# Ledger of designs, part 21: VH-VL binders against DNA-directed RNA polymerase V subunit 5C (NRPE5C)

Target 1, 233 residues: DNA-directed RNA polymerase V subunit 5C (NRPE5C), of Arabidopsis thaliana (Mouse-ear cress) (q9m1h8)
Amino acid sequence: MEETMAEEGCCENVESTFDDGTNCISKTEDTGGIESKRFYLARTTAFEMLRDRGYEVNEAELSLTLSEFRSVFGEKPELERLRICVPLRSDPKKKILVVFMGTEPITVKSVRALHIQISNNVGLHAMILVLQSKMNHFAQKALTTFPFTVETFPIEDLLVNITKHIQQPKIEILNKEEKEQLLRKHALEDKQLPYLQEKDSFVRYYGLKKKQVVKITYSKEPVGDFVTYRCII
Below, E stands for the ipSAE of ESMFold2; O stands for the ipSAE of OpenDDE; V2 stands for 0.75 times the mean of E and O plus 0.25 times the DockQ between their complexes.

## First folded at step 10 (VH-VL; framework fv_ecleralimab)

Design m3 (from k6 with light chain S31T; at its last look DockQ between E and O 0.01; V2 from the best seeds 0.00; counts 0 for: pae E 14.2 > 2, placed apart)
Fold by ESMFold2, look of step 10:
Structure m3 (fold): chain C 233 residues (1-233), chain A 121 residues (1-121), chain B 107 residues (1-107)
Amino acid sequence: as target 1 above (233 residues)
Amino acid sequence: EVQLVESGGGLVKPGGSLRLSCAASGFTFSKAWMHWVRQAPGKGLEWVGRIKSKTEGGTTDYAAPVKGRFTISRDDSKNTLYLQMNSLKTEDTAVYYCAREYEWYYAFDIWGQGTLVTVSS
Amino acid sequence: SYELTQPLSVSVALGQTARITCSGDNIGSKTVHWYQQKPGQAPVLVIYDDSDRPSGIPERFSGSNSGNTATLTISRAQAGDEADYYCQVWDYSSDYVFGGGTKLTVL
């Protein structure tokens, strides 16, 4: 199959170099080790989140160990090398970009610079910014100038994958037709369903939008499954 | 009154070590990001390194010429910033300034008066 | 590494307007800060975030930044404005970067 030309810095696959020759013992905490571990955890969670959202993610990225990460990226990783760009499995022309932002405050000027950096990356339909600094009101509004959805996550929110640390029920997102059928069958309106808030960690993890309805199935043995429906507001 | 006062400068031979101190007053030192900036005689300003507040990880970053030789630390109970300089070179001869970062701007809004370090055979 | 270029010197007649430039590749996408340093003294922040003044800096100091050039403008120059002036940015690859400095002489 013909390869599509890709712009530098967005959708290049990260190829790991398999080398080993360093002796690393973590008997005493060091400052460089803390920062590389934070980036490793956040980047791994980001890959897991993208996989769970339906993006094509290489299994090698999901299984990368901290030692392997440090061998490739170092203890003070260059942030541009950490970027993730992967296509949506259902529509490979659509790509999502994950950018690890630096420690500088994020202003309108920062958002303009980001526009320039990605201006030649054809096919981006979404972007996630991993933040180490707060973003002022003007910068937040400026994110709406992108022709696609831009989400932000403080790096601290990605250090743990929330889906691994709780008993996770089975979750199914209803399409428009399924939602309409559900509401008609039970003679309900959107507002009569139990809510999930838009800021809920679960909602943000899956990138759910207002008015979407999820079917949640809890497994309860020996009683059987418990099913509930929730509407994003 | 917001003030930074450096001390510990002096004459040292190449390969030697020296420890600078910066005493802070008039602001909440424990929340501040603190820097060292140097200026060789008759030359311009050069960033040396930074230490973040402890609550934001207490991490340090260094300019390439000093990485691995210089160590920045802080003692929040004494409102004091430190610069440990090892393996000193003649190129390290400069006035060393302690500076406070203007939060969210990556600028330096408060500077000390500087302390001279001379590295000479 | 990211570099900033300033002229070595600028002269201005008393009461006139001085302009000090700071050149860098795409500096207009960065946030530029300016410092004044008088002989034997520590630097003093006079402009931050391209154009904002800290408390105590007169309105005759102003700044702009676009394209490849940032400019510090000093209107109605006074004898006390004679000093070295440094521009500074933050850059991901080089962290905190200063220009080489410009000596302003007030004639």
Scores: ipSAE 0.005, ipTM 0.431, lowest interface PAE 14.2, mean pLDDT 82
Fold by OpenDDE, look of step 10:
Structure m3 (fold): chain C 233 residues (1-233), chain A 121 residues (1-121), chain B 107 residues (1-107)
Amino acid sequence: as target 1 above (233 residues)
Amino acid sequence: EVQLVESGGGLVKPGGSLRLSCAASGFTFSKAWMHWVRQAPGKGLEWVGRIKSKTEGGTTDYAAPVKGRFTISRDDSKNTLYLQMNSLKTEDTAVYYCAREYEWYYAFDIWGQGTLVTVSS
Amino acid sequence: SYELTQPLSVSVALGQTARITCSGDNIGSKTVHWYQQKPGQAPVLVIYDDSDRPSGIPERFSGSNSGNTATLTISRAQAGDEADYYCQVWDYSSDYVFGGGTKLTVL
């Protein structure tokens, strides 16, 4: 009956006082700068988007800091000054206009006023409206009266460039020949490809059209690269 | 206005040659895939061939009945599509249309009014 | 070669609905386009991508495609709808293929 004395080893709890230097980042509620910051982010993303769509964009506009932006446009930017008008690299006669809309509801009257305002712009072949408010059905219908394609983006969709997300797969847009070669090679119909909706943020960012095909490369360590194709619907 | 206008049709003997032209206006011709489609009298539509844009290789494809006899070419500086037809047969008698391919759909959105080619002895 | 089959003719009473079929092997997996051709005129694209309408085409024109049959539907048929109608597809082995055409008569 050997009474094995269990020596209760006093594990001294060394309370390592991790001095959590919670640097109170004083939330200086730069409340006044929220609007200017939103426009800065949206405008920067718009330039990046236009570059990626093949428009000629000045690199200085892409590298503009928030501080520089505020120096130029102020804390309450005039919406007309925020406008972007750039030519297509492949056809300098074709220009796209980006218009930043106010916070007021967008009405048919607003759209008509804009139409009149831009009517003197020579070579305008496309327009992007950056929206801060909801557009009603009548205003949307009024956009079809423009002689060129008008795209709308909620400003929130432009606050972050979706293509800069670190975990994004490599995306390549096929030309029409490459698409056809793909379909022929695999004896596939375009409807047999996985779909990407026209409303997808990626599709909208690149301005892709229905029936275009994108190549998506996923890099999975350690397995390697996985390639898939998607058709825009 | 977007328009295609065919020309060069006429009467030709079997074994003869003819060159059709299609003048394009109102769109960026150099980016368009262009086609020839024909219609024999009282018959349906038949695809003849295509030429891709130069930016996408400018290659041509032909329907089996005309392969080796017909040649499609383009002059982007003149906004003109051509169809050279050699070794013509009576079965080649048709109205020949030039057509633009509609974006990515493999459809034809713009057509010319056509030009009549008659192959007869 | 891939082939498309259409009825030779379809008749519809004025103001009624016409349906023109285009049959092909697994045509539902393909994209179908439709053309209208009036006598002495060039073809006009009236439906693309199975069901989409070009600008200027009336809403009374609609398309569907499933299984082995695509259908062009013309609601509230008008006298001006009397024409030949052709379906068309692209095939990876046969390139561009037209149906034989259907003559629509409005009575």
Scores: ipSAE 0.839, ipTM 0.953, lowest interface PAE 0.6, mean pLDDT 92
ESMFold2 (binder alone), look of step 10: mean pLDDT 95; pTM 0.964

Design m4 (from k6 with heavy chain T59R R100K; at its last look DockQ between E and O 0.01; V2 from the best seeds 0.00; counts 0 for: pae E 14.9 > 2, placed apart)
Fold by OpenDDE, look of step 10:
Structure m4 (fold): chain C 233 residues (1-233), chain A 121 residues (1-121), chain B 107 residues (1-107)
Amino acid sequence: as target 1 above (233 residues)
Amino acid sequence: EVQLVESGGGLVKPGGSLRLSCAASGFTFSKAWMHWVRQAPGKGLEWVGRIKSKTEGGRTDYAAPVKGRFTISRDDSKNTLYLQMNSLKTEDTAVYYCAKEYEWYYAFDIWGQGTLVTVSS
Amino acid sequence: SYELTQPLSVSVALGQTARITCSGDNIGSKSVHWYQQKPGQAPVLVIYDDSDRPSGIPERFSGSNSGNTATLTISRAQAGDEADYYCQVWDYSSDYVFGGGTKLTVL
């Protein structure tokens, strides 16, 4: 009956008073600063997107700091001044227009007003609307009346460039010949490829069309690179 | 307006040669994959061949019945597609259509009105 | 070679629904396109990628594709719908393949 003495080891509670000097940085919510920052981020991402789509973008617009942006456009930018109009590198006669919409609900009337406003733009072959409000079905239908493709982006989708995420796989867009060679090589139909939805943020960023194919390379240490193909649906 | 206009059809003897032309307008011809499709009198549509865009290598492909006899070419500066037909046979008698491929779909969105080629002795 | 089979003819009463079939081995794995051809005219694309409509094509034209059969459906048939209809696919071994065509008669 050996009485094993349980030595009560007195763990001295060293109260390390970490003086967390939580400097309450009074978030003076400079509300004006938030709006200008949103437009700065969205406009920068729009330029990056246009560059990556093959448009001619001035590097000065890509390198613009928030401070410089505010110096040029102010804390409450005029939406018309934020507009981007750039030519396609492969065809300088073709231009894309980016329009930043207000916070008001977008109506058929709003779309018609815009249509009238841009009617004098020669060589416009595409338009992007950056939305701060929801578009109703009637307004969406009214966008189909433009003689060119109109894309819509919620401004929130442009606040962060999805392609700059550190963990993103390498993505290559196949041309039509490369796609066909891929399909022939593997005796595949495009419907047999894994899909990417047209609504996918990546697909929208690059402006990819249905039936395009992308090559995705995943680098997995230590195993190496894994390649997959996806078809846009 | 987007348009394709074929020309050069006519009567030719077996073993003869003919060159068809297709004038394109209203779209960026240099980026388009272009096709010839034919239709024999009272019969269905038959693909003849294609030419890819120069930016994608400009490769040509042909249907088995015309391979080695027909040649497709393009002049992007003139927005014109050509079909050189050699060693013509009676079975080559058809309306020949020029067609544009529709983006990525392997479909034909724009067609010409066609030109009649008659191969007869 | 890949082959597409269509019925030679289909009849539909005015205002009724016509269905034209196109059969091929595992055609459901392919994208099917449909063309309308009126007498003495060039073909017109009416359906692409199984079910999509080009601009200007009425909503009464629809397409489906599954298994071994694609179907062009023409609802509320009009006299102006009388034409030949061709299905078409791309095949990695046969390139561009047309069906034999179907004559639609509107009664």
Scores: ipSAE 0.846, ipTM 0.956, lowest interface PAE 0.5, mean pLDDT 92
Fold by ESMFold2, look of step 10:
Structure m4 (fold): chain C 233 residues (1-233), chain A 121 residues (1-121), chain B 107 residues (1-107)
Amino acid sequence: as target 1 above (233 residues)
Amino acid sequence: EVQLVESGGGLVKPGGSLRLSCAASGFTFSKAWMHWVRQAPGKGLEWVGRIKSKTEGGRTDYAAPVKGRFTISRDDSKNTLYLQMNSLKTEDTAVYYCAKEYEWYYAFDIWGQGTLVTVSS
Amino acid sequence: SYELTQPLSVSVALGQTARITCSGDNIGSKSVHWYQQKPGQAPVLVIYDDSDRPSGIPERFSGSNSGNTATLTISRAQAGDEADYYCQVWDYSSDYVFGGGTKLTVL
């Protein structure tokens, strides 16, 4: 979704201190409504993404409406309240944290502040930063100081869940045993499989790491399904 | 050889409009985040606003006193930054500087010499 | 909104060390930049990211930042160092913020 700040022409000179002044304020000029909708969409996609990665996600979060979201978080949500921290279903001692970053540029000092904020969060094994600004090179390198993987997603990449498009291929992640069975069956090593790059949108969605293997099923009429395997590089 | 040159300053009455230009040379203007910073006579520096590169969406941000009255734009084919000032007030009287952000540091490494805007009856 | 406080003026004897402070709530968590401005001239960046010098700035200029105070230090002060000095940070609530400026007088 494109930001509509450039279209704020109607009632722009109206003093916003009057909370009941909605008659002079165009709904198309409601910057808070646009911002809350962006956070709602991104947060819902984040919950769906975490569920699909195997985290324990409350079903109520997956079915939350925009109206319900706004009643809980307001039209200009406080970013700290938007954070998500959920345990991995297979190992509840391992948790992932999703942090919604503000519009400020993200610096090394921002990363150090994150270290302080999470210092008491035992069991955190992964973190996702939802970005509204670019990170400079030094901030990106500072993310490697965490003892776990930190992923970044521009908020605009989370406004739509890419897995919900009906004509996209089916993707299944192989576990270690399934990967070994596949390689043994075909007398292969993992470097001999076709590749799927880490930057691929599905790789990013599922949080896949190098050397993992995915099964991709393309549905093709009239020839039926086409199956291929890819190794993450 | 690296320089920023402001122009378009002058005398204007309250409620009037003025457009400032800033000609850039000696660096890749199209990749730079560009700013306006002002200084009232005898006073300190005050940030006015920023425009990001067009490859990053060309987004603008403004200080609260100028929101809705000032508009920053850029023309990368002419290496020129603009400040459109509408509904001018006497408190807008200042020297207006064009400045380039030092990439990744949120500092201003290149400044123009400024252009004076006087808003008075 | 985020505020930076500087002393209005600082005096230093020729050849001595001047220290100009910039105070802000938890400023040690921010990157502090310093500008020199001589009368009738544009500001010049003299320190960025707390302590780094741009090309062409003498080694006499140094900076530090911790806690609630950042400091610009000018060693072996020269007459040509007489100027106004501004600190500046970026802040998420106030964007680009300047201190009020400090007039350095070299006696």
Scores: ipSAE 0.000, ipTM 0.444, lowest interface PAE 14.9, mean pLDDT 82
ESMFold2 (binder alone), look of step 10: mean pLDDT 95; pTM 0.965

Design m5 (from k6 with heavy chain D61E E103D; at its last look DockQ between E and O 0.02; V2 from the best seeds 0.00; counts 0 for: pae E 20.9 > 2, placed apart)
Fold by OpenDDE, look of step 10:
Structure m5 (fold): chain C 233 residues (1-233), chain A 121 residues (1-121), chain B 107 residues (1-107)
Amino acid sequence: as target 1 above (233 residues)
Amino acid sequence: EVQLVESGGGLVKPGGSLRLSCAASGFTFSKAWMHWVRQAPGKGLEWVGRIKSKTEGGTTEYAAPVKGRFTISRDDSKNTLYLQMNSLKTEDTAVYYCAREYDWYYAFDIWGQGTLVTVSS
Amino acid sequence: SYELTQPLSVSVALGQTARITCSGDNIGSKSVHWYQQKPGQAPVLVIYDDSDRPSGIPERFSGSNSGNTATLTISRAQAGDEADYYCQVWDYSSDYVFGGGTKLTVL
């Protein structure tokens, strides 16, 4: 019955004072800087989106720094100066206009005023409205009076380019021939493909239409690439 | 205004040939997939064939009854679609419509008024 | 070959609802399009992709597609709706296929 006295070894708690130099990044409330930064991010994403949609975009606009943006547009940019008007690469006669809206509620009156303002623009075949406020149902209906397609984006949706996320799959948009070949090859209907909704952020970013098909490539280490197809619905 | 106008219809003998034309206006013809559809007198609609846009390969497909006899072509510089019909048969008697394919839907959104082809002895 | 079957004729009283059917094997998996053709005129697309309406087509025209049957519905039928109606699909093996057409009579 030998009582082996287990010597309680005093583990000296070496309090390593990790001097967490929490550099208090002084929240300098650059309050004036928030609006300009928001427009910078949204405008940059809009140019990237237009490039990816096949529009002719100046690389200088894509490489513009926040500092340069502020130098050009100021801390409180005039919304009209932020406008983007670029031609389609495949048809230089077709232009898209991006309009940044104010913080005021968007009304039918606002839409009509915009319609009058842009009526002299020759070759517009599409428009994007960047919204900072909610659009009511009547204003939405008023957008259908334009002779071309009008898309709306909350500015928040443009603050980050969804395609630049490191883990995003490669997306390829099929043309009509490629779609048809895919369907024939697999004896499939487009309704039998997995779907993406028109409201999906990727669909909206690329400006994809109903019945278009995208090829999505997922790279999974170590298994390799996985390919799937989705139809826009 | 978006418009298709067919021409070239008429009376032809069996074994004869005829060329139809379809003039397009009001849209970018070169990007459109274009079709011929026919309708025999008092009968339903029958697809004849299509031609894809040049950017999509410009390939043609034909319905079985006209395959080897009919040829679809296009001149994008003239915004014109053609249907060359050879070895015509009495059963080819129909109003021939040119039609535009509606975007991605495999539907026909724009039609011409049609041109009558009569194959008779 | 893929085939579409339509009734030869449908009658509807003025102001009532007409329904024209188009039957095909698993047609619900396909996109169905509908055309109106009046006498001596070219066909007009009235419904595409089962239920979508082209611009200028009245809301009283609607479409549905499920199982083996697609349906064109014309609510509040008007005298001007008297026409032939054709369903159409694309098939990967048969290309573009039309139904036989349905004559709608408005009484």
Scores: ipSAE 0.835, ipTM 0.951, lowest interface PAE 0.6, mean pLDDT 92
Fold by ESMFold2, look of step 10:
Structure m5 (fold): chain C 233 residues (1-233), chain A 121 residues (1-121), chain B 107 residues (1-107)
Amino acid sequence: as target 1 above (233 residues)
Amino acid sequence: EVQLVESGGGLVKPGGSLRLSCAASGFTFSKAWMHWVRQAPGKGLEWVGRIKSKTEGGTTEYAAPVKGRFTISRDDSKNTLYLQMNSLKTEDTAVYYCAREYDWYYAFDIWGQGTLVTVSS
Amino acid sequence: SYELTQPLSVSVALGQTARITCSGDNIGSKSVHWYQQKPGQAPVLVIYDDSDRPSGIPERFSGSNSGNTATLTISRAQAGDEADYYCQVWDYSSDYVFGGGTKLTVL
């Protein structure tokens, strides 16, 4: 009798994107131009990141212009409307939630409130917090109590998509069967593969976990492709 | 005053069944994550299982030795936690405690006094 | 399955400081909780989240956790501190795990 309403599937943000939910009518002073652009850039990068991680992302979100974003969300977007909730393509029962945090300091109380808010979201297997404030040690420790992985990104890290950097190699992520086939083919233990650090920007962009293997293809002309395999540590 | 009171312990033969109850008072039971923890005579503490609040899905989880034999349930209208124990074995002999999980810390902040279950021929 | 190791017993002189250890692989990356249990009684939470005290627990109880070892410290030991002490963590593969317990004797 104290239960909150259960929420299934994608978050309200997806539906709000297709509705005119803007509360901005007219302002004497322009105070929101920089804020809306930051959220637009970060949200677009987040959608690209989720697509590249294998989530089902609506193509319209990937091609949304700043003008279109501002028409839907206004010059000072309400953070709750910006949330992203999308299913994994390979298992639509598994969903990821992206939450845009405000500028207030993030405390254990903030994390606890978030936990309660999402407790009935069936199928949620991962979450990303986009931060505008520092998170102290106690708040970071509280995140480990979630029953799934919670990642954090400073909003500044999402203003530019790092995979669009010039001369970037091609990265392909092996599934478990492909990794096992690679190791058996070469009679290797997985600790005998060259490493890629967990904190590497590309590792973080793709959300790679320890023991996963990536295939990296460098196209070096005129010699051709150079392929390596690396294990996340 | 926050309180947990277990009942239903007793003597039962191997292969038998027994249901334990835990009456809760002094807090919002429907929001709490609830656990069973047991202690064999002269031995240490052993986690048995948990049930999450209905608001958070009401899911259960069990320690390997009791999976498939024990079932945890709750009745929020009666502020009562239950442990149904089937196919009992002599190694299930223990004092069974009801415990409340402390917020999101995975700690047990409130315990009952326990009820003794003896499985013996 | 994740395992925690505690010494079987620890002795302390009245008024002195007792230290009870709890060892586990990379336990410093987990939140450690401590319980006191007197004979015939239910456990009582004395430390949670490595170093925090519930209300009503004397400040002479303290805790630390780093590397592979967590420690419960009891300053100015009293006769009433004689009890069994258990450490406990949550682990993603083993769920709730207790140490084997340490009997504290106050001399």
Scores: ipSAE 0.000, ipTM 0.394, lowest interface PAE 20.9, mean pLDDT 83
ESMFold2 (binder alone), look of step 10: mean pLDDT 95; pTM 0.967

